# VH-VL binders against o27280, part 301

Target 1, 266 residues: o27280
Amino acid sequence: MDSMNVPEVLEIKRIVEESESVKTFIFSWDFRREVRPGQFVMVWDFRDEKPMSVSLIDPVRSEIGISIRRVGEFTDRVHGLSEGDLLGIRGPYGRGFELMGRDILLVGGGIGMAPLAALADEATARGMRVDALVAARTADELLFLDRLEAAGVNISTCTDDGSCGFKGFAHERLLTLEENHDMAAVCGPEPMMFQVMRILDERDVPAQLSLERYMKCAVGICGQCCLDDTGFRVCAEGPVFWSQELSRVREFGRYRRDPAGRRVPW
Below, E stands for the ipSAE of ESMFold2; O stands for the ipSAE of OpenDDE; V2 stands for 0.75 times the mean of E and O plus 0.25 times the DockQ between their complexes.

## First folded at step 11 (VH-VL)

Design Y49 (framework fv_acasunlimab; at its last look DockQ between E and O 0.76; V2 from the best seeds 0.00; counts 0 for: pae E 5.6 > 2)
Fold by OpenDDE, look of step 13:
Structure Y49 (fold): chain C 266 residues (1-266), chain A 118 residues (1-118), chain B 108 residues (1-108)
Amino acid sequence: as target 1 above (266 residues)
Amino acid sequence: EVQLLEPGGGLVQPGGSLRLSCEASGFTFSRYWMSWVRQAPGKGLEWVSAISTGGKSTFYADSVRGRFTISRDSSKNTLFLQMSSLRAEDTAVYYCAKWYIGRAFDIWGQGTLVTVSS
Amino acid sequence: SYVLTQPPSVSVAPGQTARITCGGNNIGRESVHWYQQKPGQAPVLVVYEDSERPSGLPERFSGSNSGNTATLTISRVEAGDEADYYCQVYDDSSDHYVFGGGTKLTVL
């Protein structure tokens, strides 16, 4: 086993409250272990372990950030932690985003903006033009707006209730945007991603999409995150997939497997 | 059948110009980045240029930047490489290549020979 | 610029396993693709994204990538596998597609 498979106990250096339900936990990171936007880490609170996307990559400060949405028992415990507390981190794992071209479109929904924020930082650092469509249910759930703006990202917002920006869903807002990009990166609720992918395909825009599945081992051996028909392992072949890969995945945008392996609709 | 056809090669003098074309069929040409890759006689593969789906962004190897221009016409399913100020070291078989996944190329033309010689 | 290093040649007996290496600084962090080229023919993609196999390629072809070395493995080598093999990556720092020097596989 390589060093990336060994959990490292790290101290929470800082906690950033992104929203009422989302916190970013900052850790010191040895960048001899390279991490790319779109990759995930396994977070261990010494009771349970969950995959989380890396949302901040800061080589200057030698820090990474992990944004976590409060959604269950594990995340409740983690959200109860304070600066100075400890978490186990192993990874990074999975296939991250690849940047193509000079201008890119980011489409993110809710916590899906986490890996995209990291990607935005990389893209802007490379001198790329970055447009970001940031979607959420309500204005107070829109994530990383200040951070993205500071990075020079052109932001368009979309909220279900119309409390900020376009009233409607991300794919609906996308239809109103006429400009095409060299590539797109998408992350959010799978139904959103499914619709966005369709539009991007029709526009001949290459797209990468980050999937979320139940992950147990993170190293491609347990099969818990396997996608039907293709046998793609989200932790190994993903979580970032190209649209042409996902077009082969029957379950994409239609259903998922729960921790017991049962099919559940979105 | 998916294929790329590359007419336009030939003999040209140093300092001359030549335009290569690559006609695509059997797939939706407009959905894919395209590249030119060349191979000098008895040598390895060398990437030359790439173009985005809409043609908005173009990329060039250092060895050809400023001399070569990549373009595409979606209405004709055709990729182009305008070569100028040609040098002897530009002598090679030029392949048209289709982008696939992760910067790989899954479809290649049979190549067209460009010979730069006095 | 990023450099990929391949052995110039590898020889293997029929039925045996051939391993072709591609060396690069921290190449394990890059996506490596492999191409087969037979004399007088265009390259053919045989492995992409380190270990994925295109449709139609036999299972005898596999790939791995870690540390500073990517490896193309051809099991149960056949006479028809004799060809030049090239590894390829994309260098983000220079925006170049980079090929290895190629490896001639000879089937004895």
Scores: ipSAE 0.899, ipTM 0.942, lowest interface PAE 0.5, mean pLDDT 95
Fold by ESMFold2, look of step 13:
Structure Y49 (fold): chain C 266 residues (1-266), chain A 118 residues (1-118), chain B 108 residues (1-108)
Amino acid sequence: as target 1 above (266 residues)
Amino acid sequence: EVQLLEPGGGLVQPGGSLRLSCEASGFTFSRYWMSWVRQAPGKGLEWVSAISTGGKSTFYADSVRGRFTISRDSSKNTLFLQMSSLRAEDTAVYYCAKWYIGRAFDIWGQGTLVTVSS
Amino acid sequence: SYVLTQPPSVSVAPGQTARITCGGNNIGRESVHWYQQKPGQAPVLVVYEDSERPSGLPERFSGSNSGNTATLTISRVEAGDEADYYCQVYDDSSDHYVFGGGTKLTVL
């Protein structure tokens, strides 16, 4: 039985500094609560609670890893914690990625590589060929490269400033890569995902995209995580969607919503 | 109109061969995995084979591996099943099915009967 | 090799709720799909990804999936719901699509 709606207080077992702004917090985890790549957890610091990406799913060592980018007051507080400190965890929540076929393309931008790193581990463990396009603004923000290489992933990189790999955006790099995969998985800035989705659709590559949205309670009660045209909730029906579901959504890639539900440009 | 059409199957002797086809219309055929699913008389559904969008990957149930070959021709919007070394237990209605999100099948053909008997 | 187990039949009175189960080891971690098949017809998808309905299907059809059991629920059952119902998953370990044995729903 999942204990998704009951916070569990867990000790931080290990902290991995992935970059200047991203840390992975590792916890012991009882895998009777199944976790799938693309699902998220709510992290509670005893003052506030935020959704966070699961980046490591290791049933053998009974561990999960949660990767957190420092972007504000909550994440600054969490980044100040040490091994042995406590955090509350609710979840997992949401629909994860589904693997199919024998080869997969991953396209990740920034922290969006976190759920894709977990997916890469699962895909390689199943014997799939995994190609990953890892994108960031600059080389220091490329995440999980050593881990992906150790897993046997074929990596291509791009950076906005050209400091590592292709100079430019992920969708521009994608145009220069192999066109035929059985499926793709995409996570990153929503404008990037929109452009990548269009290219994959033209190439007839089935794609799943992970959308992260603000939410009040993580169980779909508040409606603030809904997409405009479909009524999909990120926490209830997503965060992972097939591209076919998203092709009917005008909000995707165009704007986001603030806590009051108002449309705000990206 | 979204449609899958299987031309008629047939009566075949044991050890014989037969090629099934499935013509797609009303959707972009090249974007979807396709599958064959069969149903022996009075029995349940049994998955037979699947093929990826580019045809790069093919998959077979153990009961047909080595005897059946799935293929597709995107220029003709057509799925094929080449069956050889047919046995009485291959007698079934054969459906073609279109992949849908979540690895379901949303569109099915009407099915075609293959009878293997002497 | 992954096996889905369904009861061979379920009977229900008109207007009541039918529940058709699909058993599998840790099936709650799989996406489960359900098909309705009437005599002489091709299967029709009625629920996908555990609980989603295809466009045009009645709200009376719903699904759930947890632990070792997925369930197709048909509320306010009508005589037209009499059919065989199959569950299906994709088994990543074998690259196979797997169907349950089917359940005959009878409306008495």
Scores: ipSAE 0.187, ipTM 0.673, lowest interface PAE 5.6, mean pLDDT 86
Fold by ESMFold2-Fast, scan of step 11:
Structure Y49 (fold): chain C 266 residues (1-266), chain A 118 residues (1-118), chain B 108 residues (1-108)
Amino acid sequence: as target 1 above (266 residues)
Amino acid sequence: EVQLLEPGGGLVQPGGSLRLSCEASGFTFSRYWMSWVRQAPGKGLEWVSAISTGGKSTFYADSVRGRFTISRDSSKNTLFLQMSSLRAEDTAVYYCAKWYIGRAFDIWGQGTLVTVSS
Amino acid sequence: SYVLTQPPSVSVAPGQTARITCGGNNIGRESVHWYQQKPGQAPVLVVYEDSERPSGLPERFSGSNSGNTATLTISRVEAGDEADYYCQVYDDSSDHYVFGGGTKLTVL
């Protein structure tokens, strides 16, 4: 298993402050170990390991970036680190995004923009037209707007509280946007992704969605990475799924699992 | 049930034209990219053309670009391939095929023989 | 354009395991799909996304994909498995579907 690999200890080369709660940690990377948008790595602070999406993939500079939101003890400790400090990294893990067509719609909520930012870079390098709907609860949680703009991405924003762009949820904003994409990619809170998927299905837009559930349940510890009824595990078969795969999963967008494996409403 | 039906091909002379059709049933045709894949006698599979769900984006193999036109009509659940300036090397069985997860093909037509000879 | 390389033929005895390879530059980065085609018939999808199996197909069919080689594995081979097998990827840099040249499986 990939989870049996020993972490490689890497030096933090640069830190980019994306918002007051999100930082991107940049490391030199040996691209003999290929990394694709949509994949994740396990980040080890020498006490705990957590899965983090890769948000920057730069073979020219031989760098990867990992964007981390401050949400608990582990991420708070990592946010306290400086350039020159060390972290353990192993991976990459999971299935990456698969591109097709001439244009793509990205729909990201909060930290879910992290894997989509890496995808935007790949899509623009491939010559695709990229439209991004960047959604968050508040303006300070909108991520990567400057990076997306620099890449030539067409950006729309929305916030639940109306502090930036359209006032409302991602799916409400999506209903006011043009429908003509060859494909879409979606990452964010599962309730948001479920609503967005339904709209894309009605518009006949094939979509991929990223489910970044807790990986430790693949070893049988907590059950967080499992999907109901089908037996899918995000770390083994995801995190990226085509919408056709997710539409048959009763749990998607409705429930998550607690450490005991019990269903909990979103 | 889920099916793709190709009503027939033909014998045409070099430089001629022919339109192939493929009728879908048993699934929501408008939701899927569609492709044409051909196979020359005794040879392997060769992808020819693909069309996006809304029909706005079309893609062609280098060997047919500028000569073939793929199109779709969702009201008729039908995929078309308009073939022009046909050459002997276009002789093949032509299959229509439905997009599947990972950009595979899960449903194929029965195949339509197109013979280009004088 | 991207090129997939398959051996022209593979022979196995009934009950043994057949392995059909599909070579491609960094093919482990791609999703590989496999098709079975019997004479006079349309192709049938037998493995998709490297290792997934369509419903209704026997567990004897499996796949793997790593580095420069993808492999279709057919365990406990039966006479009815005789067919041509094709691998396929989507080259997203050109928006082209690419097929391998095909492998004829003979069950002796």
Scores: ipSAE 0.831, ipTM 0.916, lowest interface PAE 0.8, mean pLDDT 88
OpenDDE, second read of step 12: ipSAE 0.896; ipTM 0.941
ESMFold2 (binder alone), look of step 13: mean pLDDT 92; pTM 0.941

Design Y5 (framework fv_acasunlimab; at its last look DockQ between E and O 0.80; V2 from the best seeds 0.00; counts 0 for: pae E 4.0 > 2)
Fold by OpenDDE, second read of step 12:
Structure Y5 (fold): chain C 266 residues (1-266), chain A 118 residues (1-118), chain B 108 residues (1-108)
Amino acid sequence: as target 1 above (266 residues)
Amino acid sequence: EVQLLEPGGGLVQPGGSLRLSCEASGFTFSRYWMSWVRQAPGKGLEWVSTISTGGKSTFYADSVRGRFTISRDSSKNTLFLQMSSLRAEDTAVYYCAKWYIGRAFDIWGQGTLVTVSS
Amino acid sequence: SYVLTQPPSVSVAPGQTARITCGGNNIGSESVHWYQQKPGQAPVLVVYEDSERPSGLPERFSGSNSGNTATLTISRVEAGDEADYYCQVYDDSSDHYVFGGGTKLTVL
């Protein structure tokens, strides 16, 4: 994999406020360095570094977008930045999504929609039919709806509180949908992904799922993102996995490792 | 044991038709995309056609598009390739192949020989 | 159409390391798979997704992919490794599975 291992200091060109807690930061990008939906970059604010999924890939404008949810000290600092400010970006890293077929189902929860939004753009550009199930806790947390609609994506929404679309969880909404697709791509809370994968498997729909784990090096060296039983490194063999791969991972949907390597339940 | 069996090969004249079959066993056939790959005598591998799990989507190499039709019967765990307007250059061993992770093939049949000759 | 280029043949002595290359335009951005085919037999998957090994394959088989070249590496080559080896990708622009021309590995 050809990746940039030294952070490149880039200027924030634009900031898009996606929701109260999510912003997309736009950067100029040299597409001689290819990037695929599902891959991630390491974002460096000159104090700390965190992995973030690429949510926008625009070869025409020579731009990429990184969507970041405000969840802690690092993201608080990043959310305080303005257009014209600088960030360090290295990557891209990891295995991205692979498209198959003529139609695709996207199932996303919360910030998990970030890589799926990029995938939707690629799929629609290829002439694929794209259906997207977009889930969030509340209506105001649903991400990228206007962007997906503009791309020609057929959107179904799901909210925990019923403030928009189906009241309930993504897997519950999925059970109400009868149509099968050539393949599916899933990203969101791991318990959601676990249930969605089970349903897709029962329906004989090939599925790819993007996992989130604590990452330190992003290059498969430190082992912090290793998955139990398989030894898969989320940063190297993932973050996108096929359901066949995840079926071998006992850890999936059950627990994750914290920075100290301790098991933390979902 | 996981296996793919391909009967149906044989000798056919140019312009003729032939139907190949591939019977799957040892795995859940309905869960996997299936493909045909052929190999002319003394030559390399050439992809021919692919079908999705539900049969909704089919894909063909340019060399066979319009002449070959891929289909499947989940109730019989069988993959088919209907060949028409056969040409001498279609002479090859035809393999059925099971989709694996990514866009790879992990299980292959032993192949069946199709000879197109006058 | 996307084209994969392999050397027609590679020779190696037993116990040595064989390297089989697969060239393609920006192939490093593609997922490359490798197949082994012995005379009169069907192909066998030996490496998928650039560097992953199917279960049952020895660690002697490895793969890498960067730039314009993917490489299948077979360490500690044995007589039984003599076969034709094919690289394969999927061309998203044409929806075609593409195979290389194959490389005959001879164990001296």
Scores: ipSAE 0.910, ipTM 0.945, lowest interface PAE 0.5, mean pLDDT 95
Fold by ESMFold2, look of step 13:
Structure Y5 (fold): chain C 266 residues (1-266), chain A 118 residues (1-118), chain B 108 residues (1-108)
Amino acid sequence: as target 1 above (266 residues)
Amino acid sequence: EVQLLEPGGGLVQPGGSLRLSCEASGFTFSRYWMSWVRQAPGKGLEWVSTISTGGKSTFYADSVRGRFTISRDSSKNTLFLQMSSLRAEDTAVYYCAKWYIGRAFDIWGQGTLVTVSS
Amino acid sequence: SYVLTQPPSVSVAPGQTARITCGGNNIGSESVHWYQQKPGQAPVLVVYEDSERPSGLPERFSGSNSGNTATLTISRVEAGDEADYYCQVYDDSSDHYVFGGGTKLTVL
C-alpha cells in the first residue's frame, strides 16, 4: 500500500443540509488526484471508516462534496460535526461511470442520487441531454432537485407515498417514461436497481449500475466486497458495473448483507 | 458462433458511391452499438463511424462527416455504411465491429476492401 | 482531437516479455483497450479496460495504465504473438473512438 491508502485528515469547509436526514460535507481537494463520478472515498471519523460516494466534483473551486444520510452510529456522529471539524478521507477508489452518447437517463433512489448528481454535472458540462428519475419514500427525501434543475436536467419524480410526483416505485415510473436513451446510470436500493435494470435491458438501453457493499478494504485485497457468482469485488472491479456484467450474478437483487456479512432478504 | 460478415466492397471512381453491409449472427444484434473501422493499405486502424442501439444516435470521424451515413436494420441483423463523394484516401479495408463492455470492440468482421481510383 | 502514440516496432526473443506502450495526455484516466492483428486478418481484442482479459485469452496477456502511459505486456512470448498491436480509447470530449498508430511486434 502507498500513501493514497492512508486517510488524509481534512477540514470540513462547508456543510449543506440537503434534507432532514442528508448533509453534504465539502472539502478542499487537490485534483491532481482525479475523481470521477461513481467513485467512492473512505470516510474516517477516528472511530470507524465507511465508504461514501462523491456527490460534488468541482475542479474549478478545488472542492469535493460527500453526501451522507443519517442511518446509524457512524453517520449520526458525522452529522454532529461542524464546519472546521476534521475527517479522514482516503481515495478515490473504484470504477466510476463512463459517459457515452448524446443523452443519458439517470435513475436514483434516495441517497443513490448523490453520485448521479456528480455525473449529471459532468454530463451537462459535456453538452449531453440529461433526464433524471429521482425516487424517494416521501417528498421530503427527494434529493438535489434544485441543483439538477439549475444544471438543465429534465426531472421526473416518484415517491412511495405519492407526496410528490408519481406514486409508486422508480421502476413503475420508468415504464411510463420515454424509452429512447443512449445510456443510463442507476444508483439506489438494490431491489430498485434490479427492477430498473430489467426494464432497461428489455429496452436495449445500455446501463451502468453502482452497487454498495459493506467493506473495510478499498483496494480489493481483503475480498469482503465480492459478489457471489463471479468473484467481482465492488471496490476493485466496481462499484459501477455494466448491466451485462450483472446479469450473470445471482446474488444481485436477491439479498443483502448485514454489517456482520450475514445474508438477509431484502 | 458469433460472427460478422461483410459482403461487398469493390472498385469505385473518385466522387462515386458505394454501400457496405455487415450481417450479424450468434448474438442479439439490437443490444449493441456497432461501428465501422477502416485500415488503409499499410496503415493503422482508423475509426469511421458508430451507431447506437436502435439507430437513435450516429457518430462520424471528421474525415467522413457529411459523406458517409451509418445505419442499421434490426429485422435483418445488418449494419450499413453508405459512402458517397469518395476520395482516394478512402481506399481501405472496412471492418464492422461490435461494441463490448467498457467501449471496446470484441467481434470484428473479416473486412472488405474498398478501392477508390480512376 | 485525442492522440495516442505507440512505438512503430518492438523486438523480443522467444520466452521473454514484450512491453508495448501507448502514450496519451492523462491516458491513466481513460479506459484503454488493446488489439492484436496478424497480417491479412481482422483485429482481435486481447485486453480491455486497461487490464481485463477477454474470455479465452491466455493469462500471459496483461495490461496496465497510469499517468500518461498504458502498457500491454505479453509474457513468455511465442512466435505466434508476432503481430501488429493497437491501443484504443473512447474520447468523451469528441465522442470518437481513437486508435494508436500500431506497434509491430517481432519475435526474433
Scores: ipSAE 0.404, ipTM 0.744, lowest interface PAE 4.0, mean pLDDT 86
Fold by ESMFold2-Fast, scan of step 11:
Structure Y5 (fold): chain C 266 residues (1-266), chain A 118 residues (1-118), chain B 108 residues (1-108)
Amino acid sequence: as target 1 above (266 residues)
Amino acid sequence: EVQLLEPGGGLVQPGGSLRLSCEASGFTFSRYWMSWVRQAPGKGLEWVSTISTGGKSTFYADSVRGRFTISRDSSKNTLFLQMSSLRAEDTAVYYCAKWYIGRAFDIWGQGTLVTVSS
Amino acid sequence: SYVLTQPPSVSVAPGQTARITCGGNNIGSESVHWYQQKPGQAPVLVVYEDSERPSGLPERFSGSNSGNTATLTISRVEAGDEADYYCQVYDDSSDHYVFGGGTKLTVL
């Protein structure tokens, strides 16, 4: 029996309301099963199972946190739970972020800030200078600003509607930032990540990107977890990829696949 | 097509200095972190130094810190290692190596022998 | 200082499977890379990110990594596989590349 593939029933220790649509569920965790930023777990409500990125990793308190956006039936049911209720957790799965250098740029869009918040904690603990560009459609959808500030992160914001910070998209804001970093990590909508990656490539900044589409498919759904040109399985080889890997994938930033395997533009 | 060429090396007295160079061709040199790795005769691989893109961050093994300086010149597609205060234990074949996915090395120079003896 | 431990030598007969281990504290949480080095030559990357193969390498080379041990597996060993093999990780707490001591593979 592979303990990583067997759901452990855990009690919800604490719930943090990040926004009207996002909650972080905190559980006690045995760190004999290591967890790294960028990895995900399968969350089971005893009816359905969905992959969720780990957004908090705290070995001192022996806790992990999982941030969930309300987008459908499963997430709506989970959002209805209270402290003391039970969920099944199995994992972690996937390749985590890999750090290098003295400074890092984080670029997150919406719920994509969840795995980057965990990474910010690790990078700060390692002694890196952390700059974060936090992007959302509106001010109400900006996530983790207080947590990032408490960690000593230098924060820039942008919203599509201009309700907070720079008015525009993440890549437009990034063009106004002139500092180059030793590395970057990016997570958010795939079109945003594609544009950001192109700018970082031009600036000779090595970057890692976490594929947000992954949060919408269950582990083992082959047609939605395989990349067109490389044969990558996100659950096996991702969700985190270096930009050098993704720059050779024609699918990235241009189209995705529906359940029938058809190409659907972003 | 893709290669790293190391033309330097030689015999140096203890306390002396020597600069190694490594010229890149067949790839966009400016996009990659670069490193120096050495190997003493009959011994294993030992990492020496690493430089980030643009040269703003440099890292050194404890054994060479303060004595060696890594630098790069993207206009020449060249990586350098300036070695000073050389010791007998610095005798080794020195390889330049290119960063790869996962922080591996995919391309290595042919190696340059540096001998430190009186 | 992170330390990687390899056996100094491994012997196998042609056609058999060779397994070379790389021990490290919680190495399963690191990305492990493997290099082949023949006498008088520069190292050659044979496995990266635990289990990925560079283009052009035989399928006989594979890797795994869990807990405190990473393993390079060479199936259907050929005389030409005789070489020194090194594992490598990157210690992000110090920004240091760390190599194992190397394993000499002898094909008898």
Scores: ipSAE 0.821, ipTM 0.913, lowest interface PAE 0.8, mean pLDDT 88
ESMFold2 (binder alone), look of step 13: mean pLDDT 92; pTM 0.949
OpenDDE, look of step 13: ipSAE 0.898; ipTM 0.941

Design Y50 (framework fv_acasunlimab)
Fold by ESMFold2-Fast, scan of step 11:
Structure Y50 (fold): chain C 266 residues (1-266), chain A 118 residues (1-118), chain B 108 residues (1-108)
Amino acid sequence: as target 1 above (266 residues)
Amino acid sequence: EVQLLEPGGGLVQPGGSLRLSCEASGFTFSRYWMSWVRQAPGKGLEWVSAISTGGKSTFYADSVRGRFTISRDSSKNTLFLQMSSLRAEDTAVYYCAKWYIGRAFDIWGQGTLVTVSS
Amino acid sequence: SYVLTQPPSVSVAPGQTARITCGGNNIGKESVHWYQQKPGQAPVLVVYEDSERPSGLPERFSGSNSGNTATLTISRVEAGDEADYYCQVYDDSSDHYVFGGGTKLTVL
């Protein structure tokens, strides 16, 4: 086993409360293990292990950040931790985002803004012009707006309830935005990503999308992390896919699988 | 049938100019970045230039920057390379190539020979 | 700028496995693509994104990429596999496509 496959027990150095339901956990990191936006780590609370996308990559401070939304037993336990407490981290895993061109559109929904925030930092550092469409159910669930603004990102927002920016869904807001990006990156709820992908394809914008799946095992050999039509395993070949790859996957945007492997519509 | 056709090529004097064209068929040309890749006789592949889907972003190898101009007319499914101030070292077979997943090239033209000689 | 290094030639007997390497600084962090070129013909994509195979290509072609070396592996080599092979990456920092110098595969 190489060093990436053995959990390293790390102290939580700092916790940032991003919203009522989202926290970013910051750890010291040895950048001899390079991390790129779009990659994930396995987070171990000494009982369960779950994949989490890296939301902050800071080689200057030697830190990484992992943003976690409270949605179940594991994330409830992790949210109960304090600075100084320990978590096991192994990785990074997966294919990161691949940049090309002079400008990029980021489209993020909810916690999907986490890996896109790290990507915005990288794109800005390499001199790209960055436009971000940040979507959430309500204004208080919009994430990373201050961080994106500080990085010089041009921000558009939308909320389902109309409490901030456009009232409606990400794909509806996207239809009112300019169509001239060299590439796009998308992360959020799968139905949102499907609608956004179709619009970007019609607009001739090459896009990458980040998918996450429920995982029963760390190595991604279970059915929950497999895409039916292509045989892709999210943790082995993903989580980031080009839209041309993903448009051939019948499952994408239409159904998911429960723990028993049965199809469940969105 | 999916293809890229490169009509033309030829012999040009040093310091001269030549425009290459590449006509696409069998796929939606407007959806893809396009590139020019060349190969000097008996040598390896060398990337020359790339253009974004909308045509507003263009990129060039250091060896051709300021001398070559890539452009596209997506309404006519055509890619162009305008070559100026040609040098003997620009003698090569020129291929147009279509973007693919991961920033690869899946479809290539047949190649057109450009010879720069006095 | 970024440079990819390939051996100039590799020889292999029919039915054996050929391995062609592509060296680059931290190339394991890039997506590597491989092309086959026969005399007088345009290149043909045989492996993309390190290990993926285009539709219609034989499963004998495979790839790997880690650290500073990417490898194209051709199993059960046939005489028809004689060709030049090129690796290629995209350099994000310069928006440049970069090709290796090419490897001539000879099937004896």
Scores: ipSAE 0.782, ipTM 0.890, lowest interface PAE 0.9, mean pLDDT 88

